VH-VL binders against eRF1 methyltransferase catalytic subunit MTQ2 (MTQ2). Designs and how they scored, part 2

Target 1, 221 residues: eRF1 methyltransferase catalytic subunit MTQ2 (MTQ2), of Saccharomyces cerevisiae (q03920)
Amino acid sequence: MLPTPYVKCDYDKVYEPAEDSFLILDCLEKEHDFLKQKFGNRLAIVCEIGSGSGIVTTFLMQNKIIPQENSIHLAVDINPWALEATLDTAKLNSCKSSFLEVIQADLNSSIRNNQVDVLIFNPPYVPAECVPDVPGSREEADQWLDLALLGGKDGMAITDKLLRQLEQILSPDGVAYILFCARNKPKEVIKRFVDTYKWNVKLIETRKAGWEVLSVYSFTR

## First folded at step 7 (VH-VL; framework fv_axatilimab)

Design s20 (from c1 with heavy chain R99H)
Fold by ESMFold2-Fast, scan of step 7:
Structure s20 (fold): chain C 221 residues (1-221), chain A 123 residues (1-123), chain B 107 residues (1-107)
Amino acid sequence: as target 1 above (221 residues)
Amino acid sequence: EVTLKESGPALVKPTQTLTLTCTFSGFSLSTYGMGVGWIRQPPGKALEWLANIYWDDDKYYNPSLKNRLTISKDTSKNQVVLTMTNMDPVDTATYYCAHSYYDYWSGYPFDYWGQGTMVTVSS
Amino acid sequence: DIQMTQSPSSLSASVGDRVTITCLASQSISSYLAWYQQKPGKAPKLLIYAASSLQSGVPSRFSGSGSGTDYTLTISSLQPEDFATYYCQQSYSTPLTFGGGTKVEIK
């Protein structure tokens, strides 16, 4: 029911919205009433790690999933082209720039102080022999795209790093939405996470996308 | 343990509909990850995938066969049925059903195959 | 559709020879590749899955390797019972597609 943002950017440099992106949009729409109820009465900080084209951050702002007057949106990506795309996508969809900040950083390196109320993460979930190195320059454009896709062995290298840091990122009432593919073995990961950290983890939605089985889970204390 | 067996007519006339049944044991199509596929092989030619069905009733078809295929399951009978409409002599082939596990890490292989049933399309 | 090109179409080799069969995908298939052995008049048998994993009960002389678009099946020391046609198959994307087959004839 909620409109999907218009996106125009260079997909040779920035991850093109795909089934994983659209699943996250659908999950956030499903969670809209919950998020509005939980955070609608105070200032909330919403952070997307790996914003790519900016479609998810723009969807949140455009549709006021967290009311605009009660929210600040942070878009984090290590890829400078993704940050530019995120700003452009927000502008294309008439989002107010005063509520959006873009940050070039690895994961949450600038936001480890229990300030994030809503975290969204579409990680590099594709299994690979190793995680790609950060390109040496902005102009190595094709190498930036691999950073958005390749997540190391089991596709979990980046996700595991984020999960380990959730306690330091999320506010006491915070919620994180994290996407997994079946190759990540999410049920096993989540069981270990719950056993270790005693957090509440809920499956929001599962979707077949071709041969991939994608799922989005919410993480709360 | 896992066994599959195809059954159906050995001879089909052009324009008729072919119905093949795969009867299996050693797994259930109510179990997460379980699936059954159909593959055919014309005499002296390569294997060609036709369709897959999975535990959740999700279905996949070879688009080159242009809506001629229907795959269905009867979980209580341990059967998967393939229907192919408008048969032509070029459809003459050995038809196999095979077990597939929806396991992203194993790459969805066909790990157990039925013996195959030869279907000849002739007037 | 992903095209699977198998080479050679046929080969003749002596018992004890090392046999190599190659499979080329028209795009990267991320190791979603299986190898099957088919003996005359019989159903195919799974040998290798996920490009390099040996199926239970398959002799260790069979091995698979490769990544991206290029994959190889190797038989390290050909035996008389290895007379067969070998097929590769990708499962990265539907439709699932098979190679054209390689007929291995023991000399």
Scores: ipSAE 0.000, ipTM 0.451, lowest interface PAE 14.4, mean pLDDT 84

Design s22 (from c1 with heavy chain Y104W W105L)
Fold by ESMFold2-Fast, scan of step 7:
Structure s22 (fold): chain C 221 residues (1-221), chain A 123 residues (1-123), chain B 107 residues (1-107)
Amino acid sequence: as target 1 above (221 residues)
Amino acid sequence: EVTLKESGPALVKPTQTLTLTCTFSGFSLSTYGMGVGWIRQPPGKALEWLANIYWDDDKYYNPSLKNRLTISKDTSKNQVVLTMTNMDPVDTATYYCARSYYDWLSGYPFDYWGQGTMVTVSS
Amino acid sequence: DIQMTQSPSSLSASVGDRVTITCLASQSISSYLAWYQQKPGKAPKLLIYAASSLQSGVPSRFSGSGSGTDYTLTISSLQPEDFATYYCQQSYSTPLTFGGGTKVEIK
């Protein structure tokens, strides 16, 4: 069992690690040998979209899932408080800051030039009437948390956008790990994706978390 | 070559039922992702979606008209049929059928359209 | 229902002009937005799907952009054959809804 990072941040402003976060950690641990074999002998770019507290990015760096000397970690979040938390969490767990960059951006502003070798995404997956607007200022701290949680009708608004951009984001050998809840109807979504793109999609793990049933899938060409 | 063509009556009396047939070629409604929808346009007005049917016989209706609409398919004949009950003069419009490719990556567009058939509702 | 508000309702422009048409959704539609061109007496033709993807065979002077609730169709250099009415359409949620249309007339 690989160690879970220590996290210390303001959960009124930043998504608190929960069963979805811990499921992603467990899935990455299961994929450790695969990822080291595939990317361990060259420079790899690892990107987490929606890094939140930074627990997932820190877990990857702390446990050298991709060796530190062979990897660059990018943490992307629209919430500026999440980016500060990500840097603080990496520092708290003795990760080398020279291998970590934080970027404030929404999904629409993410790099789309086939550069990302490993993509991790814990989307706002909770169904809601609409996706919340980006807060007008940093000081509207309580409104930033809603952006991490509310994913529009069927909880798919942001995930759908990412899936439509995966071909442009991932390198030819790239892999994406994306979390779904059962209310997102992931089996139907993934069947459509496979039929459309002819990519390989694999269920890594499913876990019941209270009322939710969560699953993580890997996406490769 | 994908083609669609609407057929049905040009004139319908108030309270009657309208039946329109879309006959298509170049694709099959047995193919995953294929669908056909109906859209109408009253003279000089905007487009209004009516109903879609997909390869798996899944059906979607405009809620404002749902009680009046039935959509069905005959996959072996490459036909989709729309029926609309209780026709009224305000239903006078050009009726189009169009292919709706069920592809959330493409956003479910109507990528090929029939030429349209004008239906006038008058006594 | 998701309401699509399209502006302007009509415009006149000269050949070579840059034309922009805006479409506003009453809620976020996550780029499930298509643009259609309709010439007088003809069926609509798909120009743009998924907000920004150009349909095969459509001239490169047409482009789409936007996200969330705000979307734009741009014609970079208007040609005589571009006289038409343009419609946006959302497919994020049923019922599928169209904008009111923008009539583009060449001066």
Scores: ipSAE 0.005, ipTM 0.451, lowest interface PAE 13.1, mean pLDDT 84

Design s23 (from c1 with heavy chain N52L)
Fold by ESMFold2-Fast, scan of step 7:
Structure s23 (fold): chain C 221 residues (1-221), chain A 123 residues (1-123), chain B 107 residues (1-107)
Amino acid sequence: as target 1 above (221 residues)
Amino acid sequence: EVTLKESGPALVKPTQTLTLTCTFSGFSLSTYGMGVGWIRQPPGKALEWLALIYWDDDKYYNPSLKNRLTISKDTSKNQVVLTMTNMDPVDTATYYCARSYYDYWSGYPFDYWGQGTMVTVSS
Amino acid sequence: DIQMTQSPSSLSASVGDRVTITCLASQSISSYLAWYQQKPGKAPKLLIYAASSLQSGVPSRFSGSGSGTDYTLTISSLQPEDFATYYCQQSYSTPLTFGGGTKVEIK
């Protein structure tokens, strides 16, 4: 078991690490040898969309899932408090800031041009009637938190947007790790994705988390 | 065939602890997805969920009962036990145990119920 | 806590009538809703799970529909054995909560 990063941040403003976060850490640990073999011989770009507290990005850097000298880590989040938390978490765990860049961006503004080698996404997966609007100020802390959780009808609004852009984001050898809850109907989503794009999608792990069954899938060409 | 049966005292005095046992057959709490919950119903009133335990020993409690509840299982005996401390006359109700199946497609219903056991709280 | 509001609290109907019972959740429960039938002195019996799926052994005259916050149980042609109290229950989040019940009485 690789060590879990220390996290200290304001959970009124930033999504608190939970079973979904820890499942992603365990999946990445499970995939360590695969990722090291695939990307260890060249510079790799690793991107986490929705970094929140920074626990996942910090875990990757701290444990050298891809060696630091061979990787650049990008943490993307629309929430400015999450970006602050990500930098603080990396510092708290003695990660080198020269290998980490934080970017405030919406999913639609994510890096394209086939440059991302490893993509990690813990989406807002909770079903809701609508997706919340981006808050107008930093002072609306509770609205930033809602943006991290509420994924619209079937919890798929944000995930669907990412899946449609995946072809333009991932490098030819790239891999994406995306978390789903059972209410997202991941088997139906994946069947549609495979039928449309003809990519290889694999279940990495499934785990019970309260009422939810969470699963992480890998996406490759 | 799935069956559940509640057992315990019919009369409890105020301030005492109630202990109820659910004995079941036709399924095992060692099987993935299986759970047993407790629901009560005061005379003439609606159903109220109390607690739930799953095959993996995950436990859930109604927070309105403020830590009065403990649920445990003995998988080898096919039993689930509920204890409720500091009994009060308002706790007079029929107490049911019921099976729950942890499955996304089924929505976690209580699919089989015991007959219920009436517990009266009085001096 | 998610509150489940049933309407009506009671209704009077005759054999052969179409009966509709509604259940409103205080927030979206994503079809994590069950319907139970309870006859006097008996334990509840599961009728419908996942908002619209009929439990095995339950007559086809029972049906469930709805999504989000609004759910309905329908009995297409009421039979003598259907006079009972009906409860909805959400399992979207804990605590699990039941509606107040709807008593279907003989007219």
Scores: ipSAE 0.000, ipTM 0.462, lowest interface PAE 13.9, mean pLDDT 85

Design s25 (from c1 with heavy chain N52Y)
Fold by ESMFold2-Fast, scan of step 7:
Structure s25 (fold): chain C 221 residues (1-221), chain A 123 residues (1-123), chain B 107 residues (1-107)
Amino acid sequence: as target 1 above (221 residues)
Amino acid sequence: EVTLKESGPALVKPTQTLTLTCTFSGFSLSTYGMGVGWIRQPPGKALEWLAYIYWDDDKYYNPSLKNRLTISKDTSKNQVVLTMTNMDPVDTATYYCARSYYDYWSGYPFDYWGQGTMVTVSS
Amino acid sequence: DIQMTQSPSSLSASVGDRVTITCLASQSISSYLAWYQQKPGKAPKLLIYAASSLQSGVPSRFSGSGSGTDYTLTISSLQPEDFATYYCQQSYSTPLTFGGGTKVEIK
């Protein structure tokens, strides 16, 4: 069993690690041998979108899920407090800063044309009437948390944006790990990826967390 | 029924700014997945995509024209506005606005088009 | 940018003929391809999206096929109202790009 990173940050500004975060860690540990075999012998680019506290990116780095000598980690978040937290979390767990780059970006502007080998996304999956606007400044810090949680109609607004660009983001041998809650209707989403676009989509793990049922799926060509 | 109609000047002088308005009915740009794009067609030439605005205010521009283009929407008025700066005679074309419903399955199909408005750039 | 090459640029056909138009992308576009019909003086009309999905209200004689870089629009039995210019369009990546068009003429 691999160790969980230590996290210390301001949780009224940054998403606090919860059952969804820990499910992703467990899924990545389960996929460790697969990822090491597939990407361990070459330069790999690992990207987490919505890094939040940095717990997932730090878990990958500290446990050498992809060997540090040949991997580059990108942590992307629109929330500047989350980027600061990600750097602090990596430092707290003795990860080398030279292998980690943090980028403040919206999903739609973070596309890397077919260069990401491992993509991890814990989206704002909570259904809401609308997606919150991006706060105008750090001084509106109270509003940054809603961006991490609220995913619009059916909780799919942000996930849909990523899925629209997935083919352009992933390298030919790339894999994406995306979390869904049952309210997102993931079975309908996955059926179309398999049947229409001939992607290989695999359920890694399902976990009940209170009233919510969470699932992580891997997407490969 | 879905309708779109372009409006704007028929004649623009070189170096001036062109402003085109797309007024539509039969759908709302607050609807998830909905968007409006602008496409132009010079006389006798192929279609060229200019810009697209999505229901959530995401904006996309043709990079060859990006520094000249601005797209915006007014959801309450059912309007999308395209502004293009520093007009040149080579920009003479019929300009269309068109609706698209985008999702990760179908891309950006433009399913309903306005009739087009001819813009001539000449002194 | 993704370049879309249509062939032929024009063709002559008779009513009842099977017509095929090809669209070649400079890189794989994963079936993010639409086909449009444009009659003289009119706006384009969507025929096919997602490479092979027929738009509502479009006659079944129109069909699309292909994958990767190679796509085809087929009209199984050409009708008088089908004489028009046809365009393909990719939406895999911005900028969205159109083919040069194929003019389908009588004779």
Scores: ipSAE 0.006, ipTM 0.473, lowest interface PAE 12.3, mean pLDDT 84

Design s26 (from c1 with heavy chain N52W)
Fold by ESMFold2-Fast, scan of step 7:
Structure s26 (fold): chain C 221 residues (1-221), chain A 123 residues (1-123), chain B 107 residues (1-107)
Amino acid sequence: as target 1 above (221 residues)
Amino acid sequence: EVTLKESGPALVKPTQTLTLTCTFSGFSLSTYGMGVGWIRQPPGKALEWLAWIYWDDDKYYNPSLKNRLTISKDTSKNQVVLTMTNMDPVDTATYYCARSYYDYWSGYPFDYWGQGTMVTVSS
Amino acid sequence: DIQMTQSPSSLSASVGDRVTITCLASQSISSYLAWYQQKPGKAPKLLIYAASSLQSGVPSRFSGSGSGTDYTLTISSLQPEDFATYYCQQSYSTPLTFGGGTKVEIK
């Protein structure tokens, strides 16, 4: 059992760690030996899109899922409060800041060059009538939280955009870990993705989260 | 059945603004994943993409023409409108509107096309 | 911008011939490629999407293949109605770009 990071931030402005976050931690712990063996012997780039509180990125660094000497961690979030929280969470758990870079961006617009070895994405997966607009200022705190949760009709608007970009993001040996809820119809999404791109997609774990069922899948060429 | 039809002026003078309307049936731009784009083809030349609008009002423009182009939709009327400012004789072309489904597995093909409308720019 | 280069620019072939048209992208486009047929005076018609998927209603003599930067459209047994210009188009990134076209003339 690997330790869960201590998190202390303003949850009125930043997504509070919940069952989806903890499922991702458990999946990464399950994949620890695989990731360490595959990427631990070379310089690796690990990227979390939608880092929120920074709990997942901090978990990876704190527990050396990929040895710090061989990895660089990138945390991406459109919410500036989440980026500050990510840095604070890493610091609270004694992680070395020199191995962590935070980037304010929509999805991975700053990191599309086939250089990411491990990608982690906990998308806005909740179905809604539309995707919220990006707030015009930092002080619109409530609106930043909605961006972390609401994924448009079927909860797939943001995930769909990321899946479109996977080939541009991942290195040839890269792996992406993406979370879905049952309402996203992940089995149908995965079937069509595999049939079209001939990528290898594996179910890592499925877990009940209140009234919802969450799943994490790994994507590799 | 899905159909699209372009309408607008056949003749435009240099420096004027062109306004083209695409009227469609058999699908709605309120439906998740639906989009409509504009493509043009000068006589004897290749196809050139101009702009795209999606169901969620997300808009994309050809960067070489972005300062001249505006795309908008009226979902209740099943219409997409393209405006292009400062017309020049080199903009003489057949202008098409076409449907595309936002689908990363299918590669966003233009699966249904309008018949095209010829726009001539001359004095 | 992604440049799409088609070869040949034109060709003449006899009915029954196998015709191959090539499309080269300036960078990998991950099979985000469509092929269109345009007959004189008409709008383009989708033939192939996602590099190799045949559009409904299109004759099976048309096929697409390729990956990465290299794609081909094949017509296995050319028919008189196949007189047309063929275009490839990438949708991997904006701006969406088309090839220069390949004119097929039937002898």
Scores: ipSAE 0.000, ipTM 0.452, lowest interface PAE 14.0, mean pLDDT 84

Design s28 (from c1 with heavy chain Y32W)
Fold by ESMFold2-Fast, scan of step 7:
Structure s28 (fold): chain C 221 residues (1-221), chain A 123 residues (1-123), chain B 107 residues (1-107)
Amino acid sequence: as target 1 above (221 residues)
Amino acid sequence: EVTLKESGPALVKPTQTLTLTCTFSGFSLSTWGMGVGWIRQPPGKALEWLANIYWDDDKYYNPSLKNRLTISKDTSKNQVVLTMTNMDPVDTATYYCARSYYDYWSGYPFDYWGQGTMVTVSS
Amino acid sequence: DIQMTQSPSSLSASVGDRVTITCLASQSISSYLAWYQQKPGKAPKLLIYAASSLQSGVPSRFSGSGSGTDYTLTISSLQPEDFATYYCQQSYSTPLTFGGGTKVEIK
């Protein structure tokens, strides 16, 4: 078992690492040999969307899951407090800041067309009536937390937006790791990707977390 | 005001199927996060969870009951139905239905309970 | 399955006494714990949810605490109406499981 990063941040403003975060860490550890074989011979661009506390991005860096020393890690979040937390978490765990870039954006502004080699996404997956509006100021900290949790109808609003862009984001050899809860009905989504879009989708791990059944799937062409 | 009430037979014979209905008011199973569960209590024993159903028709069952349970809902009638097959004298218990709110922060408690209905299984 | 062990199984106390009931989970349940009160012949009533949150309408003499595997229900000043059996219940994973109950008898 690889070490879990130390995290010290204000959980009134930033999503606290939970079973979904830890499942993603375990999945990436399980995939380490695969990722090493696929990307160990070149510079890779690794992108986490919704980095929150930075625990996942920091885990990748401190444990050299992508072994090329010059690989670039991108942490993207719309919440400015999450970006600050991500930098602090990397620093707390002695990660080299020169290989980490934090970007405040939705899914569009920072992702290069077909350039991301490894994409990690822990979406807001909780079903709700609507997706919350982006807060008008940095100081409305409690409103930023709702954006991390509430995923609209069936908990799929943000995940669906990402999935529609996946072919455009991912490099030809790229892989995306995306978390679903059972309430998202992931088997329906995956059937469409395999049967209609001809992607290779693999279940990496399923885990019970409270009443949720969480699953991480890898998406490749 | 939230109320729940169980209905069904007071006496069933061994090997028969038990059908219990929970009728509720004061909330709707069309509301996000809302659910209803069934819990039983044999005389003088502890509470045992049986099954839950939620607004999105998501269902959870106690696996120890070996696929004997079916839970369903009729949102328009404000009813949840539990079916248990192959009844045995050890299934003699008071059966309760209760409301459950599917929310991570609240820890999914049973916040309102019906009065319970006693089911005796004997020949 | 997660096993919930309550202690004591029964206790006797006088009106005005502080009463503490303990609930031990066989694994960490991350505060996904509720406490219920059941009076003879009645349905259970929710007292505490999420380990420490007091249900609306429940007297403030009831409180819950704990984390991980260890949880407690405290009644700060026992009243005659508190004669009942108390159950803890975890909702961290299915199947949902209840403790064996603690019977509180007023002397």
Scores: ipSAE 0.000, ipTM 0.445, lowest interface PAE 15.2, mean pLDDT 84

Design s29 (from c1 with heavy chain M34V G35A)
Fold by ESMFold2-Fast, scan of step 7:
Structure s29 (fold): chain C 221 residues (1-221), chain A 123 residues (1-123), chain B 107 residues (1-107)
Amino acid sequence: as target 1 above (221 residues)
Amino acid sequence: EVTLKESGPALVKPTQTLTLTCTFSGFSLSTYGVAVGWIRQPPGKALEWLANIYWDDDKYYNPSLKNRLTISKDTSKNQVVLTMTNMDPVDTATYYCARSYYDYWSGYPFDYWGQGTMVTVSS
Amino acid sequence: DIQMTQSPSSLSASVGDRVTITCLASQSISSYLAWYQQKPGKAPKLLIYAASSLQSGVPSRFSGSGSGTDYTLTISSLQPEDFATYYCQQSYSTPLTFGGGTKVEIK
């Protein structure tokens, strides 16, 4: 049993940890020994896209999934309130700020140089008519929250964009953990991905969350 | 082969509690992705979903009847039990138990059904 | 709750006819729809799941189509054993809800 981070932030501005967040924590706990063995003896770059409250990044740091002296954590989010929350959550849980960098960016600005060793992505997976526009100011708090939830047609607009870029983001031995809901039709998505890129994709865990069924898959070359 | 069979009283008096048991074979309600639900059908009317119980003991109830319904399982006996309180003549129906199975798709259909048991509420 | 409306409530057909039954959801259900066949005195039998996937052992004359709010069950060439009542069911959200049924009667 690994401890869950304490989180205190304004949930009117930042996505509140929910069953999808907790499923990711449980998957990473399940993968702890694997990740520590694979990356624990060198400098590893760990990146969370859509860090929100910072609960996942903080979980990795406080539990030393990869020893702090051998890891750099990058938290990426387009929402500036989420970046502040991520720093605050790490501090609240006694994580060292020197091992955490926060970056305001959307997926078009994602790191594309084969340097990310562990990537975690809890996408906006809720199906919607369109993907919301980026708000014009910090003060439009509820519009930032919609960006965390709404994923366009089939909930796949943002996830599909990331999947197209994985080959350019992940290091040669890197692994990505990506969450899907059943309405995203993950088996069809994964079949298309495997047919296109010839990578290995594994189901880590599936869990009911209310009426939704959530799943986390790992992606490796 | 997968089989399910309902058992319980055929006659219930108004205000009494109904207890129905679903006994199944050919699968385990400990298997990931498996669920058992209860559906009823009043004579000459449509099907109405009542409750589901899942492999992880998660339970879902029809909100219109939730205050009256309890669903439980005994995996060692391959049984699911539905209890419905305060029976009324309008609850007269054939009651079915059925299996649902999925791995990551929510709301997988009921792929195997019991034969149904008729419950009459009168007198 | 999501309301499921079936059309027609009943129809009369002859062996060899093409039969179509429509199911309308009060909101989008993203293809989380099943079709069942029920013969008098018998339990329902699953025909179609996920709007268009044919259940194992079900004859290929049965097919499902649709998306969003509008779904259709088609029997391409009606057989004597197909005279029954058909129900659609959504599983997009709880409570799970069934349509009112469509009775397919012999002419």
Scores: ipSAE 0.006, ipTM 0.475, lowest interface PAE 13.4, mean pLDDT 84

Design s30 (from c1 with heavy chain S30T D57S)
Fold by ESMFold2-Fast, scan of step 7:
Structure s30 (fold): chain C 221 residues (1-221), chain A 123 residues (1-123), chain B 107 residues (1-107)
Amino acid sequence: as target 1 above (221 residues)
Amino acid sequence: EVTLKESGPALVKPTQTLTLTCTFSGFSLTTYGMGVGWIRQPPGKALEWLANIYWDSDKYYNPSLKNRLTISKDTSKNQVVLTMTNMDPVDTATYYCARSYYDYWSGYPFDYWGQGTMVTVSS
Amino acid sequence: DIQMTQSPSSLSASVGDRVTITCLASQSISSYLAWYQQKPGKAPKLLIYAASSLQSGVPSRFSGSGSGTDYTLTISSLQPEDFATYYCQQSYSTPLTFGGGTKVEIK
């Protein structure tokens, strides 16, 4: 029911919103009342890793999933074109720039202080022989797209790195929303995560997208 | 050199549909970031934005006129066409087409304008 | 919609004068602002984009400044060819909106 943000950017350099993006929007809309009740009474830090076009971060800000006076949004991406796209998308949809910060970083570099209240991650989930290297310059635009799509063996290289760090990233009452495709074997991943960290993991929604089956799970202590 | 030129009827009857064509040179609407918009100006009044179309076929309309406006492009002819239905005497204006480049750092200016075409709506 | 209010609606100045035109947005537009010059009977011409960037070929006497909601166009030493109406325009959010214009008369 909530409006989808308008996005306009160079899809040769930045991941084009697709069924995975739209599933995340639908899951966040479904979780709106939960998130508003949980974080609406205090300052909340919302972080999207791999913001790409900025559609998800903009959706959260535009629709005040957490009241605007009570939230600060962080958009993290290694791709500099994605950071520019995220700022552009927020501005196109009249979001307050003072509540949005964009950070060029890898997963590990700037968020390890147990302060993130809501984390959203649409990882590179496509299985491939290896994870691509970060391009040496902005001009190698074609290579930036591969970083958004290719997740190594079983499509889990980047997601596994994030899962091992969630305990250090999330606040004590924080929640993470992470997207998987069926080829990632999420049931096996979640079993290991629960066995290791003893956290609560819940399936929010599963959706068929072309030949893929996508799912979004929430992770809480 | 970038040039744009508007063409269409000088006189339209009330309730008729107006069709305006913008023919341009010096750039392509297949190039990333390129767009063309339509702006009008009634005699002695301010500029009013109508619609934009971009390289990726994304379209934007002024919501006050959205159900009357259609913008389309023909990249092989270097043309952008604006159609406005149910014309009224208050729609009498000079209609301009202009190039717009989608770029965060430049702020989407209309950097080159056509000369404008005067459209009078009367019985 | 974002409303753009220009002040003054008209002014009269002498050649050599410093002229200031202001544009106020109904909400913050983060420097997504352009200034256009329109001479009688002609199409608008871009002078300034991104609030303060001078368009190629525009005389250096024209300058733009401002941030947030408040923006200014300055002509440091008015010339006879500067007789025109000036418009600001925001591109922060659709619909794109123009100010009401400021008519500058030289005498």
Scores: ipSAE 0.000, ipTM 0.432, lowest interface PAE 18.6, mean pLDDT 84

